# Ledger of designs, part 19: VH-VL binders against Uncharacterized 76.5 kDa protein in phbC 3'region

Target 1, 117 residues: Uncharacterized 76.5 kDa protein in phbC 3'region, of Thiocystis violacea (p45365r139to255)
Amino acid sequence: RILILEQDASHAKKIASLLATIGMETLVVDDPMKILARMQAFRPNLVLMDLYLPGATGSELTTIIRDHDDFYGIPILFLSQEADLDKQLAALKAGGDGFIKKPVSREALIAAVEYRM
Below, E stands for the ipSAE of ESMFold2; O stands for the ipSAE of OpenDDE; V2 stands for 0.75 times the mean of E and O plus 0.25 times the DockQ between their complexes.

## First folded at step 14 (VH-VL; framework fv_danvilostomig_arm2)

Design x2 (from v3 with heavy chain D58Y S99L; at its last look DockQ between E and O 0.05; V2 from the best seeds 0.00; counts 0 for: pae E 6.9 > 2, placed apart)
Fold by OpenDDE, look of step 14:
Structure x2 (fold): chain C 117 residues (1-117), chain A 119 residues (1-119), chain B 109 residues (1-109)
Amino acid sequence: as target 1 above (117 residues)
Amino acid sequence: EVQLVESGGGLVQPGGSLRLSCTASGFTVSSNYMSWVRQAPGKGLEYIGYIYSSGSTYYASWANGRFTISKDNTKNTVDLQMNSLRAEDTAVYYCARDLWGYFRAFDIWGQGTLVTVSS
Amino acid sequence: ALVMTQSPSSLSASVGDRVTITCQASQSISSYLAWYQQKPGKVPKLLIYAASTLQSGVPSRFSGSGYGTDFTLTISSLQPEDVATYYCQQSYSMPPEYTFGGGTKVEIK
């Protein structure tokens, strides 16, 4: 079970479809402010998160997730176009478990997800 | 200049309903989190709920069920529907822009509109 | 819901005095704390967000500090125009159930 937060709705759908091909159930969260509620209900094994979201940053959400007793251990992979290594590192310091730079191949994304689940 | 202007306040009887409206200028409602906050006379501030650009809403636990927030992107407005009003709902009602992004705070406030619930 | 305990509820000080207002959260809110100023008969105005970041246009005599549960708003030199009620507000909760402190009324002696 993978929770997806992606700023582009169509891209989120593509990611979800891709992961479905390998038997993974996905939930796209369109409102960042509902992430904890969605995590509570969906119980993901991994969160795939854009560094930049509409009205929020992945780093903010990651910090909040890591402060939560139920979810602090859930892997969080950032998936973003951010190319600045310092900003990527900052995201990891916020509690991210990995950073996948866009564009990424289907195979690479699948491999990254499978490795961390 | 960015601003918010509330309207629709007034006197209403207990059990009644009222719909407040907030019109934004200088920015688009559809690109922001918009919230409603109220303040009873001589009291503090109380958060009511928000609406996201997607139309998703969430409410304070005390407000859920009686209050409904909606928006009209074409009019650039946010509304607050209040039902089953009580005397304790008497307050100035503010709409506010919830600045999210890197950190969260209400950076733009309307002037407020007074709602008085009294028989 | 997160409870914000603000103190004192009121204070009176002289022009030029250093004024300190505190806000305590019932649990850690990291840096998700904002301060507002509400002058008599006016709407709230954002002073500080992210615990210590001064909002644009706010005088430098205002400052905020703190992390986790304990936060402080400081006015280094109180001015007559600072007469107002000040509120802290946590924005940490998700989904948002934002809560405000009870407020601190600041008056001039």
Scores: ipSAE 0.038, ipTM 0.726, lowest interface PAE 3.8, mean pLDDT 93
Fold by ESMFold2, look of step 14:
Structure x2 (fold): chain C 117 residues (1-117), chain A 119 residues (1-119), chain B 109 residues (1-109)
Amino acid sequence: as target 1 above (117 residues)
Amino acid sequence: EVQLVESGGGLVQPGGSLRLSCTASGFTVSSNYMSWVRQAPGKGLEYIGYIYSSGSTYYASWANGRFTISKDNTKNTVDLQMNSLRAEDTAVYYCARDLWGYFRAFDIWGQGTLVTVSS
Amino acid sequence: ALVMTQSPSSLSASVGDRVTITCQASQSISSYLAWYQQKPGKVPKLLIYAASTLQSGVPSRFSGSGYGTDFTLTISSLQPEDVATYYCQQSYSMPPEYTFGGGTKVEIK
C-alpha cells in the first residue's frame, strides 16, 4: 500500500500504474494539505514523496508525519528532480528514509520501494 | 495576547547591512512557520521568505542571496539579516505568522519596522 | 513566474453598495488564495483564506469565491469602516513564492 505525493499528475499516474503491475495498491494524494486524513483512511506501508508540492514541501509534510503517534514509523522515500545536495540532506534530516533523484529506471524504483517495505 | 514586534529598522546607506528582529509573545516561534513581508512606501506587499523550527528556510527568488532568516528559540525571536542594501529596499518590514494547514496565509502581523536606504 | 492581477486598482462606492474586487492568477492556483484588508496607517489583516473561508472575527458581509484563476472578494453592503486597500495572495507556488496582488483601494463617496 503506497501513498504517492507528486506535483506532476501524469507522472503520478505512471508511477501508480508501474507499482500496480507488481501488485501494489496505491493512492495518489491530490491535495497535500489532506495528507494526514488520507493516511488515516488508506493506512499506507510506504510514502513516495516529491520534494515540491502545491502549497507545501515534502520536507514539511515529512515533519508532520514524523510528529504523529500513529504514522511516525512509516517509511518515506523521496523521489524528486532536486539535485542540490543540501536540499536532499534537509529532506533526510526532516525524517525521510531515502532520496532518489529523478530520472530513475523503472527497475530501480521498484527495488527501492520493495527494500523499504 | 498574541503579538509580534519588529525592531532594528532605521537609516542605512546603500551597500550597507542591517539586522531586523521579530519577537513573538503568546505563542512559540519554534512551533510555527514565521515569514517576513515588506511594503515600500505607497506600494503593495512583497513576500521575502520563511523559517520553521528545523531551521529550514525558503526565500522568494528576488531575495535569495541578500537576505537571511534565522531564529533564536530561547529568545522566541526571528531575525532578518539584510546585506548589500539598495534604495529600492526602503520599506516597512513586517514579520508574520504563516498559518499552516489553512492554505498558507498570514494570520498574525507585527506593526512593522521602517528601513530607509539613502545616501 | 506566477502573477496575481487585481482589478480595479481603485474604486469609490456609497455606503450600502455591493462591492466586488477581482483577482486573477496567471495559472491555476486551485483554492490557495487569501484576502487581506489594510486600513490606512494600519497593518494588513487576514479576511479570507482557502478562497472562501472567513477568518475568525471577520464580518459576514465579506465573502470570497473562485477556483483556479479567477477569484472575487465581495462586500455585500459597504460600511464606512471598510475603507482600506485589499490584497489577494496566492500560496500555491513552490518554492515558496507567496505573491500578492497589486491591491485595490476602496473609498467612500
Scores: ipSAE 0.033, ipTM 0.684, lowest interface PAE 6.9, mean pLDDT 87
ESMFold2 (binder alone), look of step 14: mean pLDDT 90; pTM 0.916

Design x3 (from v3 with heavy chain D58Y S99Q; at its last look DockQ between E and O 0.12; V2 from the best seeds 0.00; counts 0 for: pae E 13.3 > 2, placed apart)
Fold by OpenDDE, look of step 14:
Structure x3 (fold): chain C 117 residues (1-117), chain A 119 residues (1-119), chain B 109 residues (1-109)
Amino acid sequence: as target 1 above (117 residues)
Amino acid sequence: EVQLVESGGGLVQPGGSLRLSCTASGFTVSSNYMSWVRQAPGKGLEYIGYIYSSGSTYYASWANGRFTISKDNTKNTVDLQMNSLRAEDTAVYYCARDQWGYFRAFDIWGQGTLVTVSS
Amino acid sequence: ALVMTQSPSSLSASVGDRVTITCQASQSISSYLAWYQQKPGKVPKLLIYAASTLQSGVPSRFSGSGYGTDFTLTISSLQPEDVATYYCQQSYSMPPEYTFGGGTKVEIK
């Protein structure tokens, strides 16, 4: 099970469809403020998160997740267009387990997800 | 200068309804996270609800169903619709802006508007 | 909902005294804790957020500490203008269902 937070709804659907081809169930979260509730209900094995979301950053949400007793150990992969290495590193320091720079191939995304699950 | 101004408070009978409005200046309500907090006379602060910039709303468990928060982008306002009012709803009602970020808090408050529920 | 318990409910101290107010959360809230000051007849004012970060414009005599469940607001040297009720508030819940402590009334002897 993979939780997806992507600011672009179309991209989110594409990602979800891609992951479905390899047998993974996905849930797209459109409201960052609902992430813990969604995680509680969906119980993801991995979170795929854009660094920049509507009204929030992935780093902010990652910090919240890492501070939660039930979810602190869930892998979080950032998927973002952010090219600044310092900002990428900051995201990892916030608790991200990996950073995937967009654009990314289908194969590379699948490999990254499978590696960390 | 950033400012919030509440309006719409007053006297209302039990079972009645009232709509409060909060007008923002210096920032756009539609782009910010807003909350309503109340304070009964001589009592502490009590969170009522929250409206996300996306328009999603969240409420305290006690408030859910009777209170509704909404935004008006044209007027740059946040509203609090209160229904089935009770005596215990008597309070000063504040609107507040959530600064958001890694750690959130209410950094801007309105002056408050008094709501008195009495027969 | 998360319960925030403040202690004491009230205190009286002399000018220049060190004052400490505590706030305990019913469960860990990490550093998602804010402190507010509400002077008599006034609106609440944000003092501290993220447990220990001083809000802009707040005197340095105010400080916050703590992590998890136990938090403290400290006034290193109490001033007459500090007479107020202070509240802690958790911002940990997501979706938002924030809760405040019961408040601590601070007076000057």
Scores: ipSAE 0.006, ipTM 0.642, lowest interface PAE 10.4, mean pLDDT 92
Fold by ESMFold2, look of step 14:
Structure x3 (fold): chain C 117 residues (1-117), chain A 119 residues (1-119), chain B 109 residues (1-109)
Amino acid sequence: as target 1 above (117 residues)
Amino acid sequence: EVQLVESGGGLVQPGGSLRLSCTASGFTVSSNYMSWVRQAPGKGLEYIGYIYSSGSTYYASWANGRFTISKDNTKNTVDLQMNSLRAEDTAVYYCARDQWGYFRAFDIWGQGTLVTVSS
Amino acid sequence: ALVMTQSPSSLSASVGDRVTITCQASQSISSYLAWYQQKPGKVPKLLIYAASTLQSGVPSRFSGSGYGTDFTLTISSLQPEDVATYYCQQSYSMPPEYTFGGGTKVEIK
């Protein structure tokens, strides 16, 4: 069960479709303000998250998740176009478990998700 | 016509119990996060706790064990059961709709119900 | 524990004055800060959430700013109907265990 937070709705749909082909159940969150409510309802095993979202950053959302008694241990994998290595490192220091730079092949994305499950 | 109306306040003796009820109109409690907040006469706001759609609750540490929040989705109500009441629990008790998400704030408040704990 | 400190505890100003109220968090709360207005004898009313976003129906003379630990509520031109106590509230804690500031009472001279 994979929660997807992605700014580009078309890309989010492509990611969801790709993960569905390998048997993953996905939920795309369209409003970062609703992340905790969506996590309560969906109960994800992994969060796939962009660093840049409407009204929030992925690092801010990671802090919120890591402070939650029920969700603090859920793997968070960043998927972003951010190329600056210092910013990638900062995302990991905020509590993320990995960082995938876009663009990424279908095979590499699948492997990264499966390794963190 | 979004509205919250608290009821059940009144005079109780120390050590007593009281159940407050909050009735929602114009929206459903089952689709929202609901909170209780109190305000002692002439004092500031003090958070009690909340209940969310799954029925899970969280309480401020001072309220834990003495206060219980519950809901009835059929009646569209959220209740606050208060036990072992003390004089310091004298306050106006508000229910409020919690704007859940990381921009959490109380966007709808009831008018409050006064609870007085006195001999 | 996370403490929200408001200052001043009270103030008096003339109609038309610019009024600022500050709220300081004991640790960073990013932008997760709300402001409420409570007029005498009335219930609290949400003014601002997310530090700077005005709630619908709030007059534009109200504004909020800040990030991290230091936040301000500004009334650009104080009006008689703005006599109230103002509270800040953090929404950063997880689980959401809201903490209110002690309040700032605003009066007209």
Scores: ipSAE 0.007, ipTM 0.547, lowest interface PAE 13.3, mean pLDDT 83
ESMFold2 (binder alone), look of step 14: mean pLDDT 90; pTM 0.921

Design x4 (from v3 with heavy chain D58Y S99T, light chain A50K; at its last look DockQ between E and O 0.39; V2 from the best seeds 0.00; counts 0 for: pae O 2.7 > 2)
Fold by OpenDDE, look of step 14:
Structure x4 (fold): chain C 117 residues (1-117), chain A 119 residues (1-119), chain B 109 residues (1-109)
Amino acid sequence: as target 1 above (117 residues)
Amino acid sequence: EVQLVESGGGLVQPGGSLRLSCTASGFTVSSNYMSWVRQAPGKGLEYIGYIYSSGSTYYASWANGRFTISKDNTKNTVDLQMNSLRAEDTAVYYCARDTWGYFRAFDIWGQGTLVTVSS
Amino acid sequence: ALVMTQSPSSLSASVGDRVTITCQASQSISSYLAWYQQKPGKVPKLLIYKASTLQSGVPSRFSGSGYGTDFTLTISSLQPEDVATYYCQQSYSMPPEYTFGGGTKVEIK
């Protein structure tokens, strides 16, 4: 199961559809502030997180997840258009397990997800 | 210097409505996380609600439905609309800035504005 | 909502005394705990954030500790100007529904 936080709803849907083709169940979280509740209910094996979200950054949310007793070990892959390497590194330092820069091929995204599952 | 200044407090009858305003200086409200907190006379602090830079709002469970927070970017203000006011809503109402992404605490407070709900 | 239980509700101590205030969260809040000082007739002032980080301009006699559910504010040497009510506050909850402790009134004997 993969939790998806993406600032673009259409992209989120595309990602979800892609992952469905390889048998993965997905949940798109439209409100980043509901992430803990969604994680509690959905119990994801991995989180795909945009670096930039409505009202919050992926780094901020990642910090919250890493501080949670139940979710601190859940892999978090950033998926973002952010090209600045320092900002990418900052996201990893916040607790991200990987950073995938958009645009990314379908194959590359699948590989990244499968590797960290 | 950064500061917050609340206004709009006063006497209101039970069942009435009141709109409080918080004006920021030294920083932009639209780029910050803002909150309203109240304090009844001689009592503790009570969180009311939150507005994110995105405009998304969240409220304490007790406040949801009666209180509404909004921003005015042109005026650099945050407002608190209060409806169906009750005697127990009598309090000093503070607006505060929260550096949510950094250390999640209210580092700037307004002076507060007193709201008295009485017949 | 997360419940913050603060103790004691009040205390009186002498100048120079070590003062300890505790705050217990109903569930783990990691380090997302802040302490505020509110002097009589004044607005709250942030003292400590992230459980142990001293806010700029706050005297070093103030310190905070704790992680998870149990937190402590310590005044190493109580001064007359420290007469105030102190509040803890959790900022862990998502979505934001922050909650304060009941407060601790600190007076000088």
Scores: ipSAE 0.244, ipTM 0.800, lowest interface PAE 2.7, mean pLDDT 93
Fold by ESMFold2, look of step 14:
Structure x4 (fold): chain C 117 residues (1-117), chain A 119 residues (1-119), chain B 109 residues (1-109)
Amino acid sequence: as target 1 above (117 residues)
Amino acid sequence: EVQLVESGGGLVQPGGSLRLSCTASGFTVSSNYMSWVRQAPGKGLEYIGYIYSSGSTYYASWANGRFTISKDNTKNTVDLQMNSLRAEDTAVYYCARDTWGYFRAFDIWGQGTLVTVSS
Amino acid sequence: ALVMTQSPSSLSASVGDRVTITCQASQSISSYLAWYQQKPGKVPKLLIYKASTLQSGVPSRFSGSGYGTDFTLTISSLQPEDVATYYCQQSYSMPPEYTFGGGTKVEIK
């Protein structure tokens, strides 16, 4: 079960479709403010998250998830176009488990997701 | 500078409707959570709900069904449609920017617009 | 429903006094609490977020503390311009039912 937070709705749909072809259940979250309610209902095994979202960042959401008693241990994988290594490192220091810079091959994305599940 | 300005308040009869508008300057509503909060004369603050970039909305339980939040990105406005108004809806209505994610607080407030519900 | 209870509902103090306002949440909200000041006839102004972090431009005589359910706003030395009603607000709920306390009116005696 993969929870997806992605700024680009078209890309989120493509990621969800790709993961579905390998038998993974996905949920795209279109409103970061609702992430905890979505996590309670969906019970994800991994969160796939863009670093940048309108009104919030992936790092901020990671902090919120890590502060939650029920969800603090769920793997978080960032997928973003951010090239600045200091910003990538800041995301990992906030509690992320990996960072994938876009663009990425479908095989590399699948492998990264499976490794962290 | 960064500002929020509410408009559209006034006198309405019970059961009536009113649409409030909030105009943002110095930032875009499309990149932020935007909220409405009200305050009855001499009383405390009461949360109404928000609208997010995607058009996703949320309403406090007491407000659901009677209030609708919408936005117009080209005018940089957020509106509050209020229906089936009652005397207890008499209040100053504020729009506010939610610095959600980092601060989790309302950092910018408008001046408010008064809605009076009376026969 | 998460309820925020402020106390006292009002107080009077002398200039220079240390003033303490409390806010209790009906369940743990970690440190997700904000304080607002509303001067007479004015709009609310954010003072403190995340329980203890001062917003830019807020005088250092204001401080916040607390974690879990019990939170405190302190004015170390009350000034005439601090006459206002103070509100706490939880920001823990998601999706947010942002809940405000009932307010504490602070006056000079």
Scores: ipSAE 0.382, ipTM 0.788, lowest interface PAE 2.5, mean pLDDT 87
ESMFold2 (binder alone), look of step 14: mean pLDDT 90; pTM 0.919

Design x5 (from v3 with heavy chain D58Y S99E; at its last look DockQ between E and O 0.07; V2 from the best seeds 0.00; counts 0 for: pae E 15.6 > 2, placed apart)
Fold by OpenDDE, look of step 14:
Structure x5 (fold): chain C 117 residues (1-117), chain A 119 residues (1-119), chain B 109 residues (1-109)
Amino acid sequence: as target 1 above (117 residues)
Amino acid sequence: EVQLVESGGGLVQPGGSLRLSCTASGFTVSSNYMSWVRQAPGKGLEYIGYIYSSGSTYYASWANGRFTISKDNTKNTVDLQMNSLRAEDTAVYYCARDEWGYFRAFDIWGQGTLVTVSS
Amino acid sequence: ALVMTQSPSSLSASVGDRVTITCQASQSISSYLAWYQQKPGKVPKLLIYAASTLQSGVPSRFSGSGYGTDFTLTISSLQPEDVATYYCQQSYSMPPEYTFGGGTKVEIK
C-alpha cells in the first residue's frame, strides 16, 4: 500500500497506474493537510511524496509524519524535480528515506519503491 | 498549451535523404520522452523510434540504421534523419510525446509532415 | 518484434450501441497497452494507457480491460463523434520497440 502526494494530478495518476502493474495498491492524496487522516485510514507501507505540494512542502509533511506515534517509521520517498543537491539533502534531513529526481525511468521508480517496501 | 509541430517533409527521390524536425512548445524536450511514428496513406500507425530524456535512442528493427533521432535542447526540437529512402517510406510522419516515460503512451502528437518518396 | 493483432478490422454500429474492439499480443505484455482514436483526417488521440487507465479528458463511455495477451476497448454507448479508426499499442518491449495493432475502423449505420 503506497500513499502518493504529487503536485501534478496527471503524474500522480500515472504513478498510481505504474505501481498497480507490480501489485501495489495506491491512494493519491489531493489535500496535503489531510495527510494524517489519510494515513490513518489507508495505512500505507510507503509514502511517495513530492517535495513541493499545494500549500505545503514535502519536508513539512515529513516532519509531521515523523512526529506521529503511528507513522514515524513509515518510509518516505521524495519524488521531485528539485535538482539542487543541498535542497535534496535538506529533505532527507527532515526525515525522508530517499530522493528520486524527476524525470525517472519506469524501471528506476519501480526499483526504488520495491527496495523500500 | 503544449504543442508539437513537425517540419521538413516533402518530395524526395528514392535513395535520397531527408531530415524532419519537431518543435515543442509548452514543455521542454530535454525533460521528456519523444517518439516518431509514421502512417502511410490509408494505412495504420507504425512506430519508428524513441528517445529518452537522457538522450538514449531506440528504434524499430526495420528502421535501425536508416533512421536517426536526435534532440536539440537549445531549440527545443527533436529531429528524424532519414537516409536511403524508399517508395514504401512514403507516409505522414508524426512526432509524439511520452511525458514521463512510464507507459510509452503518446499523449501529444504533432500535426504530421508528409514525406513522399517518388522518382 | 512483438505482434499486436487487432480485431475486427472494421465495424458498423448504431448510435447507442455497445462496441468492443479486441487486441491480442503475441506474448504477454502485462498491462502495458494503450488505445488511440484517430478521426478521419486528424491525428491520433490517446484514449487509454496501462490497459485500463482513462486519459484525462476522455469520455467515460470509453473503457479498457485486459492483462497479459488479450485486451479490449469498449465504447459503452457509441456516439456519432466516435467515428474513427482505433489502434492498440503495446508499450511493454524493452528495449523500446513498440508496435501498433492494425486498427479498427468504426462507422455509424
Scores: ipSAE 0.784, ipTM 0.927, lowest interface PAE 0.7, mean pLDDT 96
Fold by ESMFold2, look of step 14:
Structure x5 (fold): chain C 117 residues (1-117), chain A 119 residues (1-119), chain B 109 residues (1-109)
Amino acid sequence: as target 1 above (117 residues)
Amino acid sequence: EVQLVESGGGLVQPGGSLRLSCTASGFTVSSNYMSWVRQAPGKGLEYIGYIYSSGSTYYASWANGRFTISKDNTKNTVDLQMNSLRAEDTAVYYCARDEWGYFRAFDIWGQGTLVTVSS
Amino acid sequence: ALVMTQSPSSLSASVGDRVTITCQASQSISSYLAWYQQKPGKVPKLLIYAASTLQSGVPSRFSGSGYGTDFTLTISSLQPEDVATYYCQQSYSMPPEYTFGGGTKVEIK
């Protein structure tokens, strides 16, 4: 069960379709402000998250997830075009478990997701 | 250093068959998506299909059932078997390497081999 | 049926001119677009991938832009060696069925 937060909705659907080809169930979150409600309903095993989202940053959402008693242990994998290493490290310090810089190969994305499941 | 070379093109009668081969140098086909693309004389590029290291294949809907892609990891080759050929299959046939990390763009192309289908 | 429409089909320009070529997808393809250059008698060469990322070894006068359905390839200062046909290609479709645009032939006046 993979929860996807991506600034580009069409790219989010492409990622969801890719993960579906290896048997993973996905939910694309259309409103980052409702992330906890979506997590409560969907119960993800992993969150795939961009750093830049409508109305929020991925680091802010990571902090919210890590502060929650029920979700604090869920793996968070960043997938973003952000190249600034300090910003990447800040996301990991907020509680992320890994960072994948776009563009990424199909196989590398699948491997990274499977490793953290 | 890195290159692809197609071979096996030529003149064939309508309804006939032809097998094209693509030899890779400087990298292995076993670790890459490999694709076939064609270009009719004076026309644009048309996608045929791919094969991945697992042996999984995909074909464009127009090519399904008539074209088969296969590979030989020990010879480092990818082949295109074409059956039931028609005049509209006359084209230069290219093999190409697909780099997924480039959002599936073709970064290496062979020089192509001409297939002419005519009576 | 995802269709890629290129404009113009051909153009002539002088050395040093800024040249723009457009590509329009019939449905959103996000940033999943590549540009290729094919010089007369030669094989296609990748110029741009992911809509705007320049392939290694491609001169900086080439640039790509766009997102969704409308994409542009720009040559900031046309050179004699840029005489070619240029193709866009989408890689959005799943399962993969890449679609090329019809091409834009660029000539020197």
Scores: ipSAE 0.000, ipTM 0.533, lowest interface PAE 15.6, mean pLDDT 84
ESMFold2 (binder alone), look of step 14: mean pLDDT 90; pTM 0.918

